# Designs tried in a protein design chat: VH-VL binders against Phosphoglycolate phosphatase. Part 17

Target 1, 238 residues: Phosphoglycolate phosphatase, of Staphylothermus marinus (a3dnn7)
Amino acid sequence: MIRLAAFDIDGTLTINRSSTVLCLEAIDALRKLEKNGVIVVLVSSNALPVVVGLKKYIGLSGPAIGETGALIYYGEEEIVATTKYSAKQAYLDVLEKYNEYVYGSWQNMFRLHDYALKIRKQYLSKDNEIYSLIKEYVENKYPYIKVGYSGYAIHLTPKDTGKGKALKQIMEKHGIRREETMGVGDSIMDWEFIKETKIKVAVANADPELRRKADIVTTKPSGYGVVEIVEKILDKPP
Key: E = the ipSAE of ESMFold2; O = the ipSAE of OpenDDE; V2 = 0.75 times the mean of E and O plus 0.25 times the DockQ between their complexes.

## First folded at step 4 (VH-VL; framework fv_felzartamab)

Design ze3 (from zb6 with heavy chain D31S G50S, light chain K29Y K49E; at its last look DockQ between E and O 0.02; V2 from the best seeds 0.00; counts 0 for: pae E 15.8 > 2, placed apart)
Fold by OpenDDE, look of step 4:
Structure ze3 (fold): chain C 238 residues (1-238), chain A 119 residues (1-119), chain B 107 residues (1-107)
Amino acid sequence: as target 1 above (238 residues)
Amino acid sequence: QVQLVESGGGLVQPGGSLRLSCAASGFTFSSYYMNWVRQAPGKGLEWVSSISSSGSTIYYADSVKGRFTISRDNSKNTLYLQMNSLRAEDTAVYYCAREYWDSSGFDYWGQGTLVTVSS
Amino acid sequence: DIELTQPPSVSVAPGQTARISCSGDALPYQYAYWYQQKPGQAPVLVIYEDSERPSGIPERFSGSNSGNTATLTISGTQAEDEADYYCQSADSSGTYVFGGGTKLTVL
């Protein structure tokens, strides 16, 4: 029986991977999970206030993971950092050296550990090259920082944290074993937490690598895939 | 060439005090969590204490809480363990160990220093 | 506090596969780490985060974690692998715990 379900936000709970508009049907599906006693966890690389805001206003009561796992929100008086470090200095250096190609996310004003960079519009066609360039620079200069690219932003993240680590802490706190969990995502970056779950799910329009790794690939994309898998789990619980 | 060298071990009577040092070199000491781990003769490893890079976060094993104090001087690249109210069961080789960047494991260890508590 | 339990000893013939288990209530949630310790030496990290191998560690060393049990596997065990092996984990509060250790004998 599934006791905990973790979901990525961008590209997973949205109507598609190019939109930030939430899939309303997916939101209803998550609410339905909670009504059935499943702890729903939102997982995101976004700043924690963004994730917590979404959690609150869409009517979820479960924990939230922000900053690529660096922060966990359990409640107003219980925010936990899962990292020992901050990528702030690395971020500042990247801005100084590569501001031609990238700019800082507005959310960085509200970030503590993980920092996000956006690729300028005129260079989007070279996003992988820019990512590689920044990755090489940062990881050579800062051994404690890892660089990832979600397709939405380049993330500078302390190596001692991640979405998987954060999810494991939540599982322990709630006494939920891996065998009782499901993870759903759309990006290969989501594999970090999805691989820690029993039922590993990729939505139909997920990255090819994630679809290859997942136990289940939905037939519908993004939020509509979430609806599909939620209905499946609730109708035929493992 | 990461190197950790413990010192300060020796013979002490029960109820006595001892201060251990760990000299670090070959890496940016001030950036790493550091730990003390001990091993009684012929026994297994036991985690003792952890301290964050800045020293602002500290953890102790229950067996040493209230008696041991971990500290560090980043300007001297040195880790310390002040041991008070020592007991016979504190007899062990004491290792300083560095935490791995991307994990909670210990990737480098010193050679250890022997602490013997005996009347 | 968490507790990790290891078998006190494991024996294996050269070239065979050795498996050392580590059981604990925290292991369904937390990563396991493994250390090799030879007589008179400090421990050496051989596996981190359940299944990751540090640079310099032979490929014959691997790790897994399922349920409440982490397992260190040494394929094609060699004489030089004879040592004490310790598992280690942590709770959510930052407290670290070692297993009791396993003496691996290569026959």
Scores: ipSAE 0.007, ipTM 0.539, lowest interface PAE 9.1, mean pLDDT 92
Fold by ESMFold2, look of step 4:
Structure ze3 (fold): chain C 238 residues (1-238), chain A 119 residues (1-119), chain B 107 residues (1-107)
Amino acid sequence: as target 1 above (238 residues)
Amino acid sequence: QVQLVESGGGLVQPGGSLRLSCAASGFTFSSYYMNWVRQAPGKGLEWVSSISSSGSTIYYADSVKGRFTISRDNSKNTLYLQMNSLRAEDTAVYYCAREYWDSSGFDYWGQGTLVTVSS
Amino acid sequence: DIELTQPPSVSVAPGQTARISCSGDALPYQYAYWYQQKPGQAPVLVIYEDSERPSGIPERFSGSNSGNTATLTISGTQAEDEADYYCQSADSSGTYVFGGGTKLTVL
């Protein structure tokens, strides 16, 4: 029996990989998991208040993972960091040095550990060059920080932070066995937490590399794939 | 040091009852799933039952459903197995086994207690 | 539901590689676990999650799970490796099953 199901948000619970619009059918599927006593964990690179707000308005009682795993919300008086490091100093340094090319994500004023930069529209044709410059500068000056680029935002993240590390801590705290878990995502970046689960699920429009690693690839994309897998899990005999 | 000590085994007649205990020490008992695994003389291992850390989720092998009841008392660091309606095929060494919360296998086992069901 | 089939025995010369198979239709979708049991003793976990070794298990023990077959491999087999070996699997419902066991003999 599945006792915990972990989901990425963007590209997984949304209508597709290009939108932030939630797939309402997927949200209903998460509520069905909740009603059946499954701990539903949202796993995201978003600031923690965004993830916590979403899980609360959906009606999920499980913990939430924000800032790429750096923060876990267990409740009003229990927010746990998975790293002692913060990318804040590196982020402020990059903003000052590279202000012509980048600006901060609006969520950064609600972040503690992981910080995101956006490349200004007029420089998107040079985005890989700008990313490479920032990566070299930050990783040389701040050896505890890694720099990544998704094509949307440049992320400055503590090297010892991860969605998988956070999920394992939740499983430990709740005494949940790996074989009682499922992970669902759309990006190879989700593998870090999905690999920590027994049932590894990729939605139909996921990165090819994730689809190769997954145990199950749904036939439907994004949130519609979530509906598909949830129905199969809840209909499966014990 | 992690220790699991089973007790309560013995000779019992068919149809009888027996209660096994497993005393745990050297680790945070309430953070782990606990399992009973048995081994009939000269036979292989057979999983019997699992209980979650809180006691809220319980699983049984089909061979024991309705006859055996697993339970735990986290305040006493003790796992229990109540065995009713015992049959000759229940004769085995019964092991208490710890399972880490992430399902990394049964990493610590007790030495077992022998249950013999015979007239 | 889940059935795991092991050969009843495997023999190897000292220093050679032993391979113990475990076959089951669910293994492409399930982790395999391996236990060593010496006479009169409780089992000892030697491989978990297909290929991971617990601390204290020698590096000569390795595992794999491909297709419907999991394999325990002992390279450079030594006399103390002589034991019964059991594979085990679990499913998403929390039910466990053990294979029938394999007696490893070191000649």
Scores: ipSAE 0.005, ipTM 0.445, lowest interface PAE 15.8, mean pLDDT 89
ESMFold2 (binder alone), look of step 4: mean pLDDT 92; pTM 0.946

Design ze4 (from zb6 with heavy chain D31S N35D S54G, light chain Q30R K49D S93E; at its last look DockQ between E and O 0.01; V2 from the best seeds 0.00; counts 0 for: pae E 14.4 > 2, placed apart)
Fold by ESMFold2, look of step 4:
Structure ze4 (fold): chain C 238 residues (1-238), chain A 119 residues (1-119), chain B 107 residues (1-107)
Amino acid sequence: as target 1 above (238 residues)
Amino acid sequence: QVQLVESGGGLVQPGGSLRLSCAASGFTFSSYYMDWVRQAPGKGLEWVSGISSGGSTIYYADSVKGRFTISRDNSKNTLYLQMNSLRAEDTAVYYCAREYWDSSGFDYWGQGTLVTVSS
Amino acid sequence: DIELTQPPSVSVAPGQTARISCSGDALPKRYAYWYQQKPGQAPVLVIYDDSERPSGIPERFSGSNSGNTATLTISGTQAEDEADYYCQSADSEGTYVFGGGTKLTVL
């Protein structure tokens, strides 16, 4: 039996991978999990207030993971940092050096540990080259920082944390074994948390590498895939 | 102890067929992704095909697509590679490999079985 | 698609540090894996997920993935480390790709 289900937001709960518009059917599916006693965890690189706001308006009682795992929200008086480091200095350095190619995410004003860069529209066709340059520069100069890119934003994150570490801490705190868990995502960057779960799910339009690693690949994309997998999980006898 | 034992290799003429088997023991076979990797004599490693733990997700290298079929029988703890329309360039030692329990690395390999395609 | 390029050979003196490179344009967004293969033997995984060591691999083996280059580093190289080394990662289709291999010689 699944006792905990972890979901990425962007590209997974949205209508597709290029929009921030929520798939309302997926939101209803998450509420069905909640009603059936499953702990639903939103796992995101978004700033914590974005993730917490979403979970609250959906009506989810489970924890929320923001800033690529650096922050866990358990409640208004229980917000836990999973790192003492911050990518702020590396982020400011990159803005100074690579201003022609990137700018800061609007969410950075609400972040403490993980910082995001957006590639300027005119350079999107060279995004992999720009990402490679920034990754090499940051990881050599700031050994405590890792750099990731999922096609949405370039994230500078302390090395000693991540979505998987945060999910594992939630599982330990709630006494949830890996065998009782499911993880759902659309990007190879989601593998970090999905690998910590028993049932590994990729939506139909996920990165090919994630689809290869998943136990289940849905037939429908993004949020419509979430509906599909939730229905399958809830159909199993107790 | 994890063990992977390949069998079914041999000499075959071009255009022929062979079926390779890999007997697995010492682990829960049905929980692991499995792959075939080959190595031509004196050459490097070449990934051939992979299959998910339940058998629903399958990948092939372009060089073998349409000619080779990977499959598994979880009740027999056995991985298979059906090779049809064999060519001289398919001559290699064929290894079965297990993907590491939570990553994409190949942590256990069999001893390999030699397939020779020649007139 | 993706190609992983390794030098065909590397030579080091015993006790020195060996570095084996693996270059590919997709590596900034992918994990790198490293295998050791001695003559007549199956490959052995020595590094996974860029920098992690499987159980039983000596701590003198380390790995990194920075820019478009993954690097296997062997500190205090011993004669028993003489082998062929292969890097591996995924291509853009999510299938696996091996580098051409590097022969490490310990003189």
Scores: ipSAE 0.005, ipTM 0.500, lowest interface PAE 14.4, mean pLDDT 89
Fold by OpenDDE, look of step 4:
Structure ze4 (fold): chain C 238 residues (1-238), chain A 119 residues (1-119), chain B 107 residues (1-107)
Amino acid sequence: as target 1 above (238 residues)
Amino acid sequence: QVQLVESGGGLVQPGGSLRLSCAASGFTFSSYYMDWVRQAPGKGLEWVSGISSGGSTIYYADSVKGRFTISRDNSKNTLYLQMNSLRAEDTAVYYCAREYWDSSGFDYWGQGTLVTVSS
Amino acid sequence: DIELTQPPSVSVAPGQTARISCSGDALPKRYAYWYQQKPGQAPVLVIYDDSERPSGIPERFSGSNSGNTATLTISGTQAEDEADYYCQSADSEGTYVFGGGTKLTVL
């Protein structure tokens, strides 16, 4: 029996991977999960205020993970950092050196540990090259920072944290066993937390690598895939 | 205005079959979970079956599992309940009900159709 | 399977507060729903998600859920509130269950 389900946001709960518009059916599905006693966890690389805001407006009461696992929101009076480090300096250095190719996410004003960079429009066709360039620079100069790319933004994250670490802490706090969990995502970056769950799910339009790693690939994309897997979970005989 | 109208009820012998229909109007039928709830004469409400918006997820009460089949035709805005191997204890008014969009409650009900199973 | 237990009947004088309880082991982790049913009529949803009130339902109706007990409260009970009331919830498998119902009599 699934007692906890973790979901990525961008590209997973949205109508597709190119839109920020939420899939309303997916939102309904998450609410139904929670109404049926499943702890629903939103997992995101976004700034914590964005994730918590979304969680609240959706009407979910479970924990939320922001900044690529660096922060966990359990409640208004309980926010936990899973790292003592910050990628702020690395972020500033990248801006100074590579501002031709990238710019800072507006959310960085509200970030503490994980910092995000966006690739400029004229260079989107070379996003992988730019990511590799920045990754090499940052990881050589800052040994305690890891660089990831979600397809939406380049993330500079302390190495001692991540989506997986954060999710595991939530599981431990709530007494949830790995066997009682499900993870759903669309990006290879989501594998970090998905791999810590029993039921590993990729939506239909997920990164090929994630689809290959996942136990289940939905037939529908993004939020519609979430609806599909939620229905499956709720329909599962005891 | 949301409207649900049940039909197909009647008298049937034990072991017989009956098919109920629920015609929906006034809302986007294909977007909502639908359920059947029954009420024996002078008794309480009993949930019977539910079906997801697209029909991919189906639920049954243990009392009807294996005998009843819920289905829907979204092109006709109609919910169905095929009842086989009917028993005396299946005698009840059968309501079709719409689930609240973002809830697990039933916000709209039909007026019900009476099914009587008797020899 | 889950089970919900309601008192068979509750009596209240006009203007007084009526409270109907619904007890079940699943309620700490499940939402409760309440329905009003008058003779010869279909049930009407009066409370959803423990404490939310649908449009058109009087403010005197309220709901709460604490521990393993959900409670429907009718403040300033009126004669027209005389009816059967049912609680409802769900299990982890997506199936629903109703309580046995409570007949509310307004004296």
Scores: ipSAE 0.000, ipTM 0.501, lowest interface PAE 12.6, mean pLDDT 93
ESMFold2 (binder alone), look of step 4: mean pLDDT 92; pTM 0.947

Design ze5 (from zb6 with heavy chain D31S Y100G, light chain Q30R K49E; at its last look DockQ between E and O 0.01; V2 from the best seeds 0.00; counts 0 for: pae E 10.3 > 2, placed apart)
Fold by OpenDDE, look of step 4:
Structure ze5 (fold): chain C 238 residues (1-238), chain A 119 residues (1-119), chain B 107 residues (1-107)
Amino acid sequence: as target 1 above (238 residues)
Amino acid sequence: QVQLVESGGGLVQPGGSLRLSCAASGFTFSSYYMNWVRQAPGKGLEWVSGISSSGSTIYYADSVKGRFTISRDNSKNTLYLQMNSLRAEDTAVYYCAREGWDSSGFDYWGQGTLVTVSS
Amino acid sequence: DIELTQPPSVSVAPGQTARISCSGDALPKRYAYWYQQKPGQAPVLVIYEDSERPSGIPERFSGSNSGNTATLTISGTQAEDEADYYCQSADSSGTYVFGGGTKLTVL
């Protein structure tokens, strides 16, 4: 029996991977899970206020993970940092050196540990090259920072944290066993927390690498895939 | 202008079968969970069965499990309830009810169709 | 399976506050829904998710859920509020359940 389900947000709960519009059916599905006693965890690289806001207005009562695992929201009076480091300086250095190719996410004003960079429109066709360039620069200069790319933003994250670490802490706090969990995502970056769950799910339009690693690949994309897998989990035979 | 119209009710003998239909209009039928709720004469409401938007997830009350089958045809905007091995205690008005998004309850009901099981 | 228990009847004078309780072990973790049913009519949703009011439902209707008990409150009860009221919830398997219903009489 699944007692905890973790979901990425961008590209997973949205209508597709190129839109920030939520899939309303997926939102309903998450509420359905919670109504059935499943702890629903939103996992995101977004700033914590964005994740918590979304959680709140969706009507979910479970924990939320922000800043690529650096922060966990359990409640208004219980926010936990899973790292003691910050990528702020690395972020500033990247801006100074590579501002031709990237700019800072507006959310960085509300970030503490993990910092996000966006690739400028004219260079989106070379996103992988730019990511590699920044990754090499940052990881050489800052040994305690790791650089990831979700397809949406380049993230500078302390090495001692991550989505997986955060999810594991939540599981431990709630007494949830690994075999009682499901993880759903669309990006290879989601594998970090998905691999910590029993039912490893990639949506249909997920990164090829994630689809190859996942136990289940949905037939529908993004939020519609979430609906599919939720229905499967909640399926009650006649 | 959401509308649900049940049909197919009638008199049937014990052990008989009956198929109820619910015609939906005024909303995107394929996007909503649908349910059957019944009410015996002079009695309270009893949830019977539910089906997800796609039909992939189905639920039954224990009282009807193995005898009733819920289904839907989204191309026809119609919900069905196949009732087999009917019993006297199945006598009731059967309501079709839409389950609102975001767990907002049974927000729309039909006027119901009467099923009478009697020898 | 879960069970929801309602009082069979509640009486209130016009203008007074009516309270209908719904008790069940699952209610601390599950939403309660309330339906109004008048004779010869289909039920009407009056409260969802414990305390939310659908559009078109008078403000005098409110809901709460605390402990093992959900409560439908009708402030300033009117004659037209006389009806049967049912609470509803669900178990962990997705099975829905209704309370036994409460007949509200407006004296």
Scores: ipSAE 0.007, ipTM 0.513, lowest interface PAE 10.2, mean pLDDT 93
Fold by ESMFold2, look of step 4:
Structure ze5 (fold): chain C 238 residues (1-238), chain A 119 residues (1-119), chain B 107 residues (1-107)
Amino acid sequence: as target 1 above (238 residues)
Amino acid sequence: QVQLVESGGGLVQPGGSLRLSCAASGFTFSSYYMNWVRQAPGKGLEWVSGISSSGSTIYYADSVKGRFTISRDNSKNTLYLQMNSLRAEDTAVYYCAREGWDSSGFDYWGQGTLVTVSS
Amino acid sequence: DIELTQPPSVSVAPGQTARISCSGDALPKRYAYWYQQKPGQAPVLVIYEDSERPSGIPERFSGSNSGNTATLTISGTQAEDEADYYCQSADSSGTYVFGGGTKLTVL
């Protein structure tokens, strides 16, 4: 009955919310979904080559969402932008104005629409203050850009796109109804795509607000929670 | 079209019990998170309790934890609030509210049922 | 945990812009929601997820969430906008909290 399952990567498929190390058990669970004919979609703010590389080496055939929803990979000759705008000018402006506090993500050389800033180590204790300053500055000066932060990086993203809008486009293209979908994440920022799915899943260590909104909260954190939910929705006799 | 109708309110003495019901129609009740929100006379809104679409996840405000029990019967499209050990400060209009999965806010409310706790 | 602070009242002349603030230290990481309540009626959702309008809510209603403050803005305020307005968000446990409410008077 589940035909599509969408997963965020960082904090969801990793061993915890503070590491980029993949939970290998979670990867095996995604492969089980693939073998059972479920379309598995990785939904990420990473640059598209990172997301596509991961999906390919994991062995997933479904589309991939990168750049916070601005790009969808359907195949090597079908990459779709979900916006005509780019945050590049706003990003360069922020680098000039706030260079003491932030620097550009290495992935930005592979991005077209969404741009990421990293908070310098010595200022991480003030990350919410820095995020709020950048958000106010950018959104006042560049009304077509939104600013997000989930503790991994500050993202400047065109307002007319997002993870949820990208996932909806994938569902329409594949003829998949909401009733046939599951979304899994760890951050309140994942709500944008999870709310577009029927079965809304938060991993045990997810943000409290996401856990409140979810239909299912796993008992295990991050990737181990992914194993838990995949086993729950797949029939495994014997 | 969406309709939420609360019932079961009334006058009760401190220490007493009441069971509130909320009859839902016009939507697929089993697909929605449901909540109780109360409003004391002349005061603001206070969230009381929430329950997931399946009933597997339940939350309570600290002020009612241990005294109130939220439940739902999806086969009857009905939300319940069992209120035990009632206190004067529980006097309020109690609203049944649907939590939209698209909006995530409380997008539809009943008209409320009055609970009065007094000697 | 989160506490949402609203001014008790705001007055605005008809046609002017009303701004109702909601302050809380956790708001940079949380969505804000706004409800309108007219006397004798149940609340009505007017803004969700910081800035989104439900269908049927006039475009004169807008919302923002920046810094520690969410703001409900009503441009071109009309007499029928006179109501109590409540902000709402989540606390650290994932339960919901409401602000104390703001009485908007149009005079």
Scores: ipSAE 0.007, ipTM 0.607, lowest interface PAE 10.3, mean pLDDT 90
ESMFold2 (binder alone), look of step 4: mean pLDDT 93; pTM 0.953

